# VHH binders against Protein CSN12 homolog (csn12), part 11

Target 1, 185 residues: Protein CSN12 homolog (csn12), of Schizosaccharomyces pombe (o13873r232to416)
Amino acid sequence: VIFHYYLGIVAFLNQNYKNASAELEIAFSLCHKGYNRNLELILSYWIPTRILVNHQLPTKNLLSKFPNLASVYIPLTRALKSGNLGEFGKCLQKNETLLAKTKIYLTLEGTRDLCIRNLFRKTWIICGKSTRLPVSVFQIALQVAGTDLPKLHVEAILANMISKGYMRGYISRNFETVVLSAKDP
Below, E stands for the ipSAE of ESMFold2; O stands for the ipSAE of OpenDDE; V2 stands for 0.75 times the mean of E and O plus 0.25 times the DockQ between their complexes.

## First folded at step 2 (VHH)

Design C1 (from E8e with E102Y F103W G106L; framework vhh_enristomig; at its last look DockQ between E and O 0.01; V2 from the best seeds 0.00; counts 0 for: pae O 13.8 > 2, unsure alone 62.8 < 65, grease 32.5 > 24.2, SAP .703 > .668, placed apart)
Fold by ESMFold2, look of step 2:
Structure C1 (fold): chain B 185 residues (1-185), chain A 123 residues (1-123)
Amino acid sequence: as target 1 above (185 residues)
Amino acid sequence: EVQLLESGGGEVQPGGSLRLSCAASGFTFSDYYISWYRQAPGKQREWVSTISSGGSTNYAESVKGRFTISRDNAKNTLYLQMSSLRAEDTAVYYCAKDITYYWESLTWEYDYWGQGTLVTVKP
């Protein structure tokens, strides 16, 4: 357990999140399930890594065993699933000191793009799953979520979403329109 | 359109065996964790087993040693081999895309379920 835990931490600190997730999973599987302190230490790095790399959230079955982790991750997972950028930011701010001290803060900030992806997906569904949506629709969605940005900045966010594979499509800059793939569920 | 179609359910005596199948379409099957869940009449749906994209397996304590999960990525098919069946195994069995006991999909639309197949173990 200790060997894979420290290999996971080293990978995490080097921003090698794929390897960190793999090593921390091994550490968790080898750890006796009655040793809650050791499990909590492993999870403190594995949860943020698994959200970022695997796009998976801890369930209530996992979090119910670890009150300190639950206090952070119940509201954070709710915000991520719903695309609630305001609540996402509040959760990070509330826990900023601890997360910065343990060097987890930046990893969780990296999951903000996944929160945006879910906001944009909800927007797309509300608009009837249209394959063509003006950039201004996404600008309004961000504004409602508490983020007021000019269209050019919103285009940059959309481009980043497409580049990361969170959205399938392209931006027609001449018409300020996002054209979405039919395969973008 | 994501589709999961379970089959292989039926009636069996205690101690008997059944093999369930789940045919998957509408997504790249080999990329995802796939799970079996079950729901007995009047009970909450419960996790049974999960197989990772790489073939690693995990089981609920109530089924360890009796059930075996497997996948055939070439046929986009998930299997559950059930043996030593007991009355408490009577349930509708569902396959589920990308949901495990400890981890769920960040994207709320990826909690996809099949229609289920009924397994009845005669008392």
Scores: ipSAE 0.463, ipTM 0.784, lowest interface PAE 0.9, mean pLDDT 84
Fold by OpenDDE, look of step 2:
Structure C1 (fold): chain B 185 residues (1-185), chain A 123 residues (1-123)
Amino acid sequence: as target 1 above (185 residues)
Amino acid sequence: EVQLLESGGGEVQPGGSLRLSCAASGFTFSDYYISWYRQAPGKQREWVSTISSGGSTNYAESVKGRFTISRDNAKNTLYLQMSSLRAEDTAVYYCAKDITYYWESLTWEYDYWGQGTLVTVKP
């Protein structure tokens, strides 16, 4: 357990999150379930890794066993799921000192894209799952989420999301429209 | 050399109107998005409005419906028509040539800022 934990942490600190996830998973699996402190230590690195790499959020059931983790990840997961950028930022800010000390902050900051994805997906759903949406619609979504941005910036964000595979489609810049996949945008 | 020069600021009563101008030079004005920003006393600079090269416009929620951004490419000039002005609109207003975005911070990068023009809304 200790060895895999160590390897996981080293990988994590080196931002090798795939390896981190693998080692931490092993550590978690080998750890006695009665050793809550050790489990919590493993999860403290594994949870953010899973969020970042696999877009998997911890369950309330899991977090209920670990109050320290729950205090951080319950509001964070809520923010991520709902695409609430404001809440996302507040969560990170509130826990900045603690998370920065363990270098977890950087990892969680990297999950902002997931928050945006969920926001845009929500927007798409609200708009009737149209395959063609004006960029302005996503701009409004960001505004509602607490971020005022020029359309050009929003286009860039959308382009980034598409590039990263969080959205499927393309941007018609001339028409200021996002064309999304009909099956799985 | 790229230059942006704001003008039109002044004192106005609440509910009043004011028109700001930004004279641009040193670059192909018509090819770029241009934006207005403002900074109130003791506050951070905030985005107000942007107009695309093609004339598409966007506004901050706080000014939407009250402010109108426009441009005259022939004159290399950006405008901001402000109406229904409020005390909270008091700020130094800047025009900016926007270039890039930062996804991680959700911030807008600009090439150049003007010196700004002060708008004071007071009874």
Scores: ipSAE 0.000, ipTM 0.184, lowest interface PAE 13.8, mean pLDDT 88
ESMFold2 (binder alone), look of step 2: mean pLDDT 77; pTM 0.770

Design C2 (from K4s with S104L; framework vhh_surovatamig_d1; at its last look DockQ between E and O 0.30; V2 from the best seeds 0.00; counts 0 for: grease 27 > 24.2)
Fold by ESMFold2, look of step 2:
Structure C2 (fold): chain B 185 residues (1-185), chain A 121 residues (1-121)
Amino acid sequence: as target 1 above (185 residues)
Amino acid sequence: EVQLVESGGGLVQPGGSLRLSCAASGFTFSSYWMSWVRQAPGKGLEWVATIKQDGSEKDYVDSVKGRFTISRDNAKKSLYLQMNSLRAEDTAVYYCATDYWDSLEYGMDVRGQGTLVTVSS
C-alpha cells in the first residue's frame, strides 16, 4: 500500500489528479481495514482528487470512522451539493492551516467552480428547467449565495462555466440571456 | 430521470435460490461502487454486499458470505445479487444503492423502490 500511496501523492503534487486518484484508490483497496491512521492518510488526498476528477462526494458511511475528515467533509459536501458558496468558503477558511500545510487547500479551492455549477443547476430547476433564462436570474442566485456582481461579471462566470464544460449552452448577449442545452448532461 | 429499479424478489422455501437484478438509468453507473442493503419488517437497514465500480472487489456481511454473490454488468448498467441457500432470516426488502461515494450533482437522487424476498416454508 505504501508504494501506491506515495505514487498518488507525487501525482497529486504535480497536479496529475487522474493518476493521483487511480493510485490512491489502489492504496485504499490494499490497506488493512484496521489501520485507520493509514486509511485516513490515503483518504486525505483521495477525497479531494475524487471530488475534482470524478465529481463524487464522500458519504457519511465512508467518513464514519474518521472524525477529522468528517469535520471537514460533512459540511463541505453539504455546501458543494447545495451550491452554497458562503458555507463552502467558511469550511475552507476554518480548515485553511491544516489543508494548506498538506497542500490540499488549492485542490479543494478548485472545486469552487463545481459549487457554482450546482448553484446554477438549482436555479435552473427552480425556474422549471427553462432553456432560456435571463442573466439576471443567475445574478440573483449569486446574490442570495453572498456574491453581489454586475451582469457583465456574471456573464463572464457563465462563459467560464460553459468553456469548462460545466454547463452546455451559450450566452445571447443581445438579449442578456443564457440559452441552455435541452438535455443538460 | 435518475432511477434504480430492483426486481427478482419473491417467495421461496428455505434452501432455495433467487437472483435479484437492479437496472440503473439516468446516471453514470460505471463510476459508482454499488451495494445491496436490506430491511427486514420493522427493522433498520442492513448492509449486505458491496462491489467496486470495475467489479474487481466485493465484500459481504458475514451472515451471507458463501451464499450470496454480488455482480455487475456496466455495459447493461445492471447490478445483481445471486442468493443461494436462503434462510428465513434473509426475509427482507432488498434495495440497491451507491456506496462510499455519492454524486456531486444537485437534484440527482439515486433511489430504488426495493424488491421483497420472503423465505418461508
Scores: ipSAE 0.409, ipTM 0.744, lowest interface PAE 1.4, mean pLDDT 84
Fold by OpenDDE, look of step 2:
Structure C2 (fold): chain B 185 residues (1-185), chain A 121 residues (1-121)
Amino acid sequence: as target 1 above (185 residues)
Amino acid sequence: EVQLVESGGGLVQPGGSLRLSCAASGFTFSSYWMSWVRQAPGKGLEWVATIKQDGSEKDYVDSVKGRFTISRDNAKKSLYLQMNSLRAEDTAVYYCATDYWDSLEYGMDVRGQGTLVTVSS
């Protein structure tokens, strides 16, 4: 357990999150479940890694045994799932000191794009799942979420989402419109 | 699709016994630690018990030690909680818990419906 734990942490600190995830998973699977402190230590690195690499969130059931982790990841999970950028930011700020000293803050900050993805998906749903949406609609969504950006920056964000495969479609710059896949945007 | 279906809850008198069951599907049950958690009225979610994949390790919250027994049948993809010497404070909705990770998708929250255990005279 200890061997895999340390390998996981080293990988984590080197931002090799794929390897970190694998090692920490092994550590967790081998760890005695009565050793709550050890489990919590493993989870403290495994959860953010899993979110970033696997796009998976810890369940409330998993967190129920670890109040300290729950205090961080229950609100963060809610924010990520709902695309609430405001709440996302608040969660990170609230825990900045604690998360920064372990380098976990940087990992979680990297999950912002996942939050944006869900915000845009929510926006798409609210707009009737239209395959053609003005960029301004997404701009408004960001504004409501607490981020006021020029339309050009919003286009950049959308382009990034498409590039990362979080959205399927393209941006018609001439018409300032996002054209989304009809099958699976 | 991951599914957890709890059953076995009901109304019992203090000192009584119940056996909860959880039927799991949609994932490799035998590969995960399994747990029971509960939520009492007006309280938060509380961890109750955990069991290792092969059943060789078990852990319990202090308040249920000596009274509750967690077990599993990997062939049946089932988790069990034998509850003896039940107390009023054990009244809660009981949920089957897994080490399964939820997908990061809008509106998704996978969990069982739970089973209500009411301990009252």
Scores: ipSAE 0.146, ipTM 0.528, lowest interface PAE 1.1, mean pLDDT 89
ESMFold2 (binder alone), look of step 2: mean pLDDT 82; pTM 0.833

## First folded at step 4 (VHH)

Design A1 (framework vhh_surovatamig_d1)
Fold by ESMFold2-Fast, scan of step 4:
Structure A1 (fold): chain B 185 residues (1-185), chain A 123 residues (1-123)
Amino acid sequence: as target 1 above (185 residues)
Amino acid sequence: EVQLVESGGGLVQPGGSLRLSCAASGFTFSSYWMSWVRQAPGKGLEWVATIKQDGSEKDYVDSVKGRFTISRDNAKKSLYLQMNSLRAEDTAVYYCATDYWDSLEYGSDMDVRGQGTLVTVSS
C-alpha cells in the first residue's frame, strides 16, 4: 500500500501524471477502508491527477467521507464542471496556502484550460449547438465569466484549445468564425 | 475516456427475467465499486444495487432484494444485473455507474453513466 503511495507521490512531483494516477489507484484500492487518514493522503494527490489526466471529478459521495477534501473540492468541482472561471479562481485563491504547501496548487492551476473548455461547451450549447460560431461569442462568454480580453487574445485561447484537442475544429480565414466538428467539438 | 455501455434491456412480461450487462473501458474497472441505478418514466434516479471491487460485498434496495443479483467479471471489465420475478414497477431505464468519479464534461450526467438500457415490464 505505502510503497505504491510513495511511487505515486514521486511520479506526481516529477509531473509524471499518468504514472502517478496508476500508482495512486493501486494504493487506494489496497488501502484499508476504515483508516481514513491514509485514504485522505492518497486522495489528496489522486484527485488533482484524475482531474488533469482523466478529466474526472470526485463525487459528493466520495468527498462526504473526507471533510477536509470536501471543503476544497466541492466548490472547485462545481466551478470546473459549470465552466465558471471566476469561481474557479476564487477557490484556488482561498485554498492557496494549503495547496501550495502540498505542491498541488500548480497541478490544479493546470486544470484552468479544462474550465475554459467547459465554458466554451456551455456557450456552444446555448447557441443551439451551431457548427459555426463568431469569435465574439466566445469573447462575450469569457467577459461574463470575469475575463475581459481583446479579440486577438480570445483567438489565441481558441487556437490553444484546438491545439490541445480540447476542441475539434478550426478558426476560419479572417479569424472571425470558429467552425466546430459535429462530433466532439 | 471513461465509457460505460449498458445492454440487455427489452420488453418482458411480469414474472419474467432479464440480464443486463455493462461494458466498461477507459479506467481500471477492478479498482472501483460499481452500481446499477434506474430512472422510471417521469421519476428521478433510484439506486438499485452496488458491488465491491472484488465482488465480496453487495447491497440492494429493499424492493429488489431476493429478485435481483449484481455481479461483475473484472477480467472482462463487465458488470451484470440478473433480474428475476420482474414487476411492472421495475420498468425504467437502467444505468451502470461508479460511486467515486463523475465526468468533468459540461452537460454530462452527474455520475459516470452510460446511455442506459430500457426495461419495460408489461403484459
Scores: ipSAE 0.298, ipTM 0.721, lowest interface PAE 1.4, mean pLDDT 81

Design A11 (framework vhh_surovatamig_d1)
Fold by ESMFold2-Fast, scan of step 4:
Structure A11 (fold): chain B 185 residues (1-185), chain A 123 residues (1-123)
Amino acid sequence: as target 1 above (185 residues)
Amino acid sequence: EVQLVESGGGLVQPGGSLRLSCAASGFTFSSYWMSWVRQAPGKGLEWVATIKQDGSEKDYVDSVKGRFTISRDNAKKSLYLQMNSLRAEDTAVYYCATDYWDSLEYSDAFDIRGQGTLVTVSS
């Protein structure tokens, strides 16, 4: 258990999140279920890694077994799922001391783009799953979520989402419009 | 890229039996606790049963204890739910789920975690 746990932490600190996830998964599977503190330590690094690289959230059933993790991650997973950037920021700030102490803060901050993706997905759904959406629609979505940005910055965020594969399409700057793939935006 | 595909549902009379299957891919199935959850028409999701990674521990919601049996085959990456003595209140879409992890990408639609399999108990 210890061996794979340490390999996972070393990979995590080196930002090798795929290897960190793999090693921590092995450590978790080998750990006796009665050793709750050891399971909690593994999960404290595995949960943020799973969110960042696998786009997976811990379930309420998992978190109910670990009250300390539940207090951090139940609100955070709700914010990520709903694309609520304001609540996401509040969760990180509320737990900043704990997350910084365990060197997890920056990894969770790295999941902010996933929160933005879910916000934009909700925006797309509300707009009837249109394949052509004005950039201003996404600007308003970000403003409602607590992020008031100029159109140029919103275009940069959209370009980043497309570049990362979180959205499929392109930006028509002449018409200030996002053109999304009809099959899989 | 976790994929779960449920099958085995259908129309059955009260007192009848059905066996549900779930085929898993895209993750290390043998490392996860697995669950069956269901959604009756007009109601929320209800947890039904959970099984430990190696099959050594099983838990059920009280209403199905003694009637349903959860099992798994790690070599085939498959989860099963044997349903006996079915009642009208068991009518629901049944989903399999990892006990510990949920998809962020499908957050607003629980039914795209897998397609689910419909079980209708009526005479």
Scores: ipSAE 0.168, ipTM 0.608, lowest interface PAE 2.6, mean pLDDT 79

Design A12 (framework vhh_surovatamig_d1)
Fold by ESMFold2-Fast, scan of step 4:
Structure A12 (fold): chain B 185 residues (1-185), chain A 120 residues (1-120)
Amino acid sequence: as target 1 above (185 residues)
Amino acid sequence: EVQLVESGGGLVQPGGSLRLSCAASGFTFSSYWMSWVRQAPGKGLEWVATIKQDGSEKDYVDSVKGRFTISRDNAKKSLYLQMNSLRAEDTAVYYCATDYWDTLEYGDYRGQGTLVTVSS
């Protein structure tokens, strides 16, 4: 158990999240349910890794056994699922000291793009799942979510989402319209 | 990418039986505790049953204990729920899930599941 736990932490600190997830999964599977402290230590690194790499969130059943993790992750998972960028930011700020001490803050900050993806997907659905959307629609979505950005910055965010595969499409030549794939927006 | 596909639901009269199936892919199925959860019309999500990785431990919500049996086949990467002595209050959409992890999806958190309707 301890060997795989340490291998997982070393991989996590080196930003080798695939290896970190694999080793922490083995540590978790070998750890008895009665050893809540050991499980909590494993989960403190496995949860952020699974959000970032596998796009998976801890369930209420898992978090119910670990009040310290529940206080952090229940509001964070709610924000991520709903694309609530403002609440996502508030959650990270509220827990900044704890997350920074354990080297987890930056890993969770890396999940911000997943929150933006869900916000944009929600926007796309509200707009009738159109294959062509003005950049201004996404600018307004970000503004409503608490982020007031000029059009150029919104275009950069959209380009990043497309580059990461979170959105399938392109920005038109005139930089005024996002053209989305009908199959994988 | 985790994929779980439920099947086996349908219309059944009170006292009848149904067997639900869940086909898993995209993860090491044999390494996870698996669960069945359900959502009745107009109600929240309710946990129904859980099974350990190797099938050696099983837990059920009190209302289904003695009537439902959870099982798994790790070689086929499949989870099952045998439902006997069905009651009107068992009417719900049934979903299979890893006990500890949920999917990050907007507007379709669990997928469609499989609908079980117990009615005369």
Scores: ipSAE 0.121, ipTM 0.564, lowest interface PAE 3.7, mean pLDDT 79

Design A13 (framework vhh_surovatamig_d1)
Fold by ESMFold2-Fast, scan of step 4:
Structure A13 (fold): chain B 185 residues (1-185), chain A 122 residues (1-122)
Amino acid sequence: as target 1 above (185 residues)
Amino acid sequence: EVQLVESGGGLVQPGGSLRLSCAASGFTFSSYWMSWVRQAPGKGLEWVATIKQDGSEKDYVDSVKGRFTISRDNAKKSLYLQMNSLRAEDTAVYYCATDYWDSLDEYGMDVRGQGTLVTVSS
């Protein structure tokens, strides 16, 4: 158990999340069911890794067994699922000291783009799944979610989402419009 | 190597019964909450039932409550789903899964098996 746990942590710290997930899964599977502390230590690194790499969130059934993890991840998973960027930021800020101490903060900050993707997907659905949306619609979505940004910054966020494959399309600067060429991932 | 192998599916008439089995290997089965999830043709994954490690707690989706029974045998590393009073809407590929992960991209659990097809014909 311990060996695979340490291999997983080393991979995590080296940002080798695929190997981290594999090693931590083995550690979890080998851990005795009565050793909740050991399971909690494994999960403290496996949960953020699975969110970032596999786009998977811990269920309430998993978290109910680990109150310390539940206090961090129940609000965070709710924010990620709903695309609530403001609550996402508040969750990270509230737990900053704990997450920074264990080197998890930056990994969870890396999931911010997934929260933005879900916010934009929700916005797209509300707008009738249009293939052409004004940049201002995404700016308003971000503002409602607690992030008031100038149009230029919103365009940068949209460009980043497209470059990561989270949105399929391009930005038409002449018409200040996002053109979606395929279904949003 | 983590493996989940489902079996027991088949063609059944409305009102009929089937028992699904899942054989687990490559991990400590008794340390996991286990679930049954299903995927109807052209639809996403839907959670059906969950059972605690020791079998003491069970939960079901409302549409199957009172009709389906989840159980497990930790010595045999096996998970079961007894399905009674089957309806056309129960037609799906059924998968066993650990009930620890949900998809951020879509509704669903961490599914490893190939699944077993249940067809309720009219």
Scores: ipSAE 0.188, ipTM 0.637, lowest interface PAE 2.7, mean pLDDT 79

Design A14 (framework vhh_surovatamig_d1)
Fold by ESMFold2-Fast, scan of step 4:
Structure A14 (fold): chain B 185 residues (1-185), chain A 123 residues (1-123)
Amino acid sequence: as target 1 above (185 residues)
Amino acid sequence: EVQLVESGGGLVQPGGSLRLSCAASGFTFSSYWMSWVRQAPGKGLEWVATIKQDGSEKDYVDSVKGRFTISRDNAKKSLYLQMNSLRAEDTAVYYCATDYWDSLTDEWGMDVRGQGTLVTVSS
């Protein structure tokens, strides 16, 4: 358990998140359930790694067993699920000292794009799952979520989401529209 | 590596017809939705048409409905766009794009495009 924990931490610090996730999963599965402190140490690196790499959020049931992790991740997972960028930023800022001390801050900041994806997915659903949506619709969604950006910056965000595979489609600048794939945009 | 090679473009008069082809390699063509996208001079990318893996569903941008027909031949790993009644505004570089979804990770895949084929509609 200790062996896989250390291998996972080394991979995490080297930004090898795929290997970090694999090793930390083994450490967690081998750890005695009565060793809550050891489980908490493993989870402190596995939770952010799983969010970034696998897009998996910790369950409230798991977090209820670890109050220190719950205080950080319950608000953060709520913000991520709802696409609430304002709350996401506040959660990271509130926990900045703790997250920086454990080298986790940048990993969680990397999940901001996941928050944006969830916001845009909800926007798409509200608009009737149209395959063609004006860029202004996403601009308004970001504004409602607390981020007031000019259209050019919104287009840059949309382009980033498409390049990362979070959205399937492209941006038609001539028509100021996001054209989404007919299959699962 | 995923490779898409477009062909069939050229100079044509208004009202004329062209048939574009896309040869795919490096992936399981029959498992992907396929699309045609275009970029007119000085403009952004515009989606033109999409076809489902088995050809059962097709969709088009309004300006080409009734004039363009998308089709595919999975045995030949080829995608086609039959363009009829061409207009000056159809002048663009046409690209073939792959589209996929990974159900296990619930992640959308990125569109992959080839080098394109130029279509010029001019009198």
Scores: ipSAE 0.000, ipTM 0.129, lowest interface PAE 16.8, mean pLDDT 76

Design A15 (framework vhh_surovatamig_d1)
Fold by ESMFold2-Fast, scan of step 4:
Structure A15 (fold): chain B 185 residues (1-185), chain A 123 residues (1-123)
Amino acid sequence: as target 1 above (185 residues)
Amino acid sequence: EVQLVESGGGLVQPGGSLRLSCAASGFTFSSYWMSWVRQAPGKGLEWVATIKQDGSEKDYVDSVKGRFTISRDNAKKSLYLQMNSLRAEDTAVYYCATDYWDSLPDEYGMDVRGQGTLVTVSS
């Protein structure tokens, strides 16, 4: 267990997140004795890694067994699921000192785009799952979520989401409209 | 109402095979990672295998790797565990469970376990 835990941490610190996730999963699977302390140490690195690379959030079921992790991740996963960028930022800021000391802060900051993806997906649903949406609709969604950005920055965010495969489509000429693939969901 | 119903357990000789099934209802089965967990007499729950929503990723505890195969049929809302080369130490009650991980977008995982199915490996 300790061997796979250390391999996972080394991979994590080297930003080799796929290998980190694989090693930490093995470490977690080997900890079947109910040692909450050892499981908590594994999860403290596996949770942020799983969010970033697998796009998976810890359930309340998992977190209920680890109060220290729950205090960090229940608000964070709620923000990620709802696309609440304001609460996402507040959660990271509240836990910044602890996350920075364990070198987790940057990994969680990297999940901000998943929060934006969920916000934009909810926006798309509210707009009747249209294949054509004005950029202004996403700008309003970001504003309602606590992020007031000029159109140029919203277009940059949309371009980034498309380049990462979080949205399937393109931004039309003149950056007026987002055209979404019919297979987006 | 969320429900998981396991079946397929029984008495089998060492080296034999069994196929376990789990029928899911009351939730969007295709949106969840699914797991098999087991509890041997006098021991705690042990994770056995997990499968991604679309079946593209599978993981196993080392002791069953190469012997057990997890699979799913999302249209039938069913999870399976094919168990080959069974050993005495595989004797346990096997449970179907939602994994500890939810996929984005928004789906709520539940700590839902069925009643289990007993597997006894004995000569």
Scores: ipSAE 0.096, ipTM 0.531, lowest interface PAE 3.9, mean pLDDT 78

Design A16 (framework vhh_surovatamig_d1)
Fold by ESMFold2-Fast, scan of step 4:
Structure A16 (fold): chain B 185 residues (1-185), chain A 123 residues (1-123)
Amino acid sequence: as target 1 above (185 residues)
Amino acid sequence: EVQLVESGGGLVQPGGSLRLSCAASGFTFSSYWMSWVRQAPGKGLEWVATIKQDGSEKDYVDSVKGRFTISRDNAKKSLYLQMNSLRAEDTAVYYCATDYWDSLYEDSGMDVRGQGTLVTVSS
């Protein structure tokens, strides 16, 4: 258990998140049953890694066993799943001291793009799953979520989402329109 | 669709016993770790007990160790919680839950809970 935990932490600190997730999963599977402190320590690195790499959130069932993790992750998972960018930022700010001391803050900040993806997906669904949407629709979605950005910055965010594969399509500047894949962007 | 139906709750005196049941449907029950969680009046969710797919490993929150026993019957797709030596602090709505991880993008049923079953420990 300790060997795989060690390998997982080293990978995590080196930002090798795929290897970190694999090693921490082995450590978790080998270590449970009366070692709640060790399980909590493994989960403190596995949860943020699993969100970032596997796009998976801890359930209330898992978190209820670990009150310290629950206080951080119950609000954060709600914000991420709903695309609530404002609440996501508040959750990170509330827990900044704890997360910074454990080197986890930056990993969770790295999940912000996933929150934006869910916001934009909700926006797409509300607009009838159209394959052509004005950039202004996404700008308004961000404003409602507490982020008032000029159109140029919204276009940059959309380009980033497409570049990372979180959205499929392209941006037509002449029409100021996002053209999305017909098969789920 | 994943469904979990809890039953067996009721009013019991301190020191009494109750057996909770959870009937599962809509998924391959034998492939999932199962847990019992509870919510006391005015408090948040608290994990109570977990059981591995084949029943070989079990975990409990410290306050119920030696008093509660989790078990499962994969053939009947049922999860159980035997509660002995009940205390006033055990008063809560009890839920069974399917797994530890949800999809960020879509609820795969991992966070599915029924209405729960109310356990009241009072004289």
Scores: ipSAE 0.237, ipTM 0.651, lowest interface PAE 2.1, mean pLDDT 78

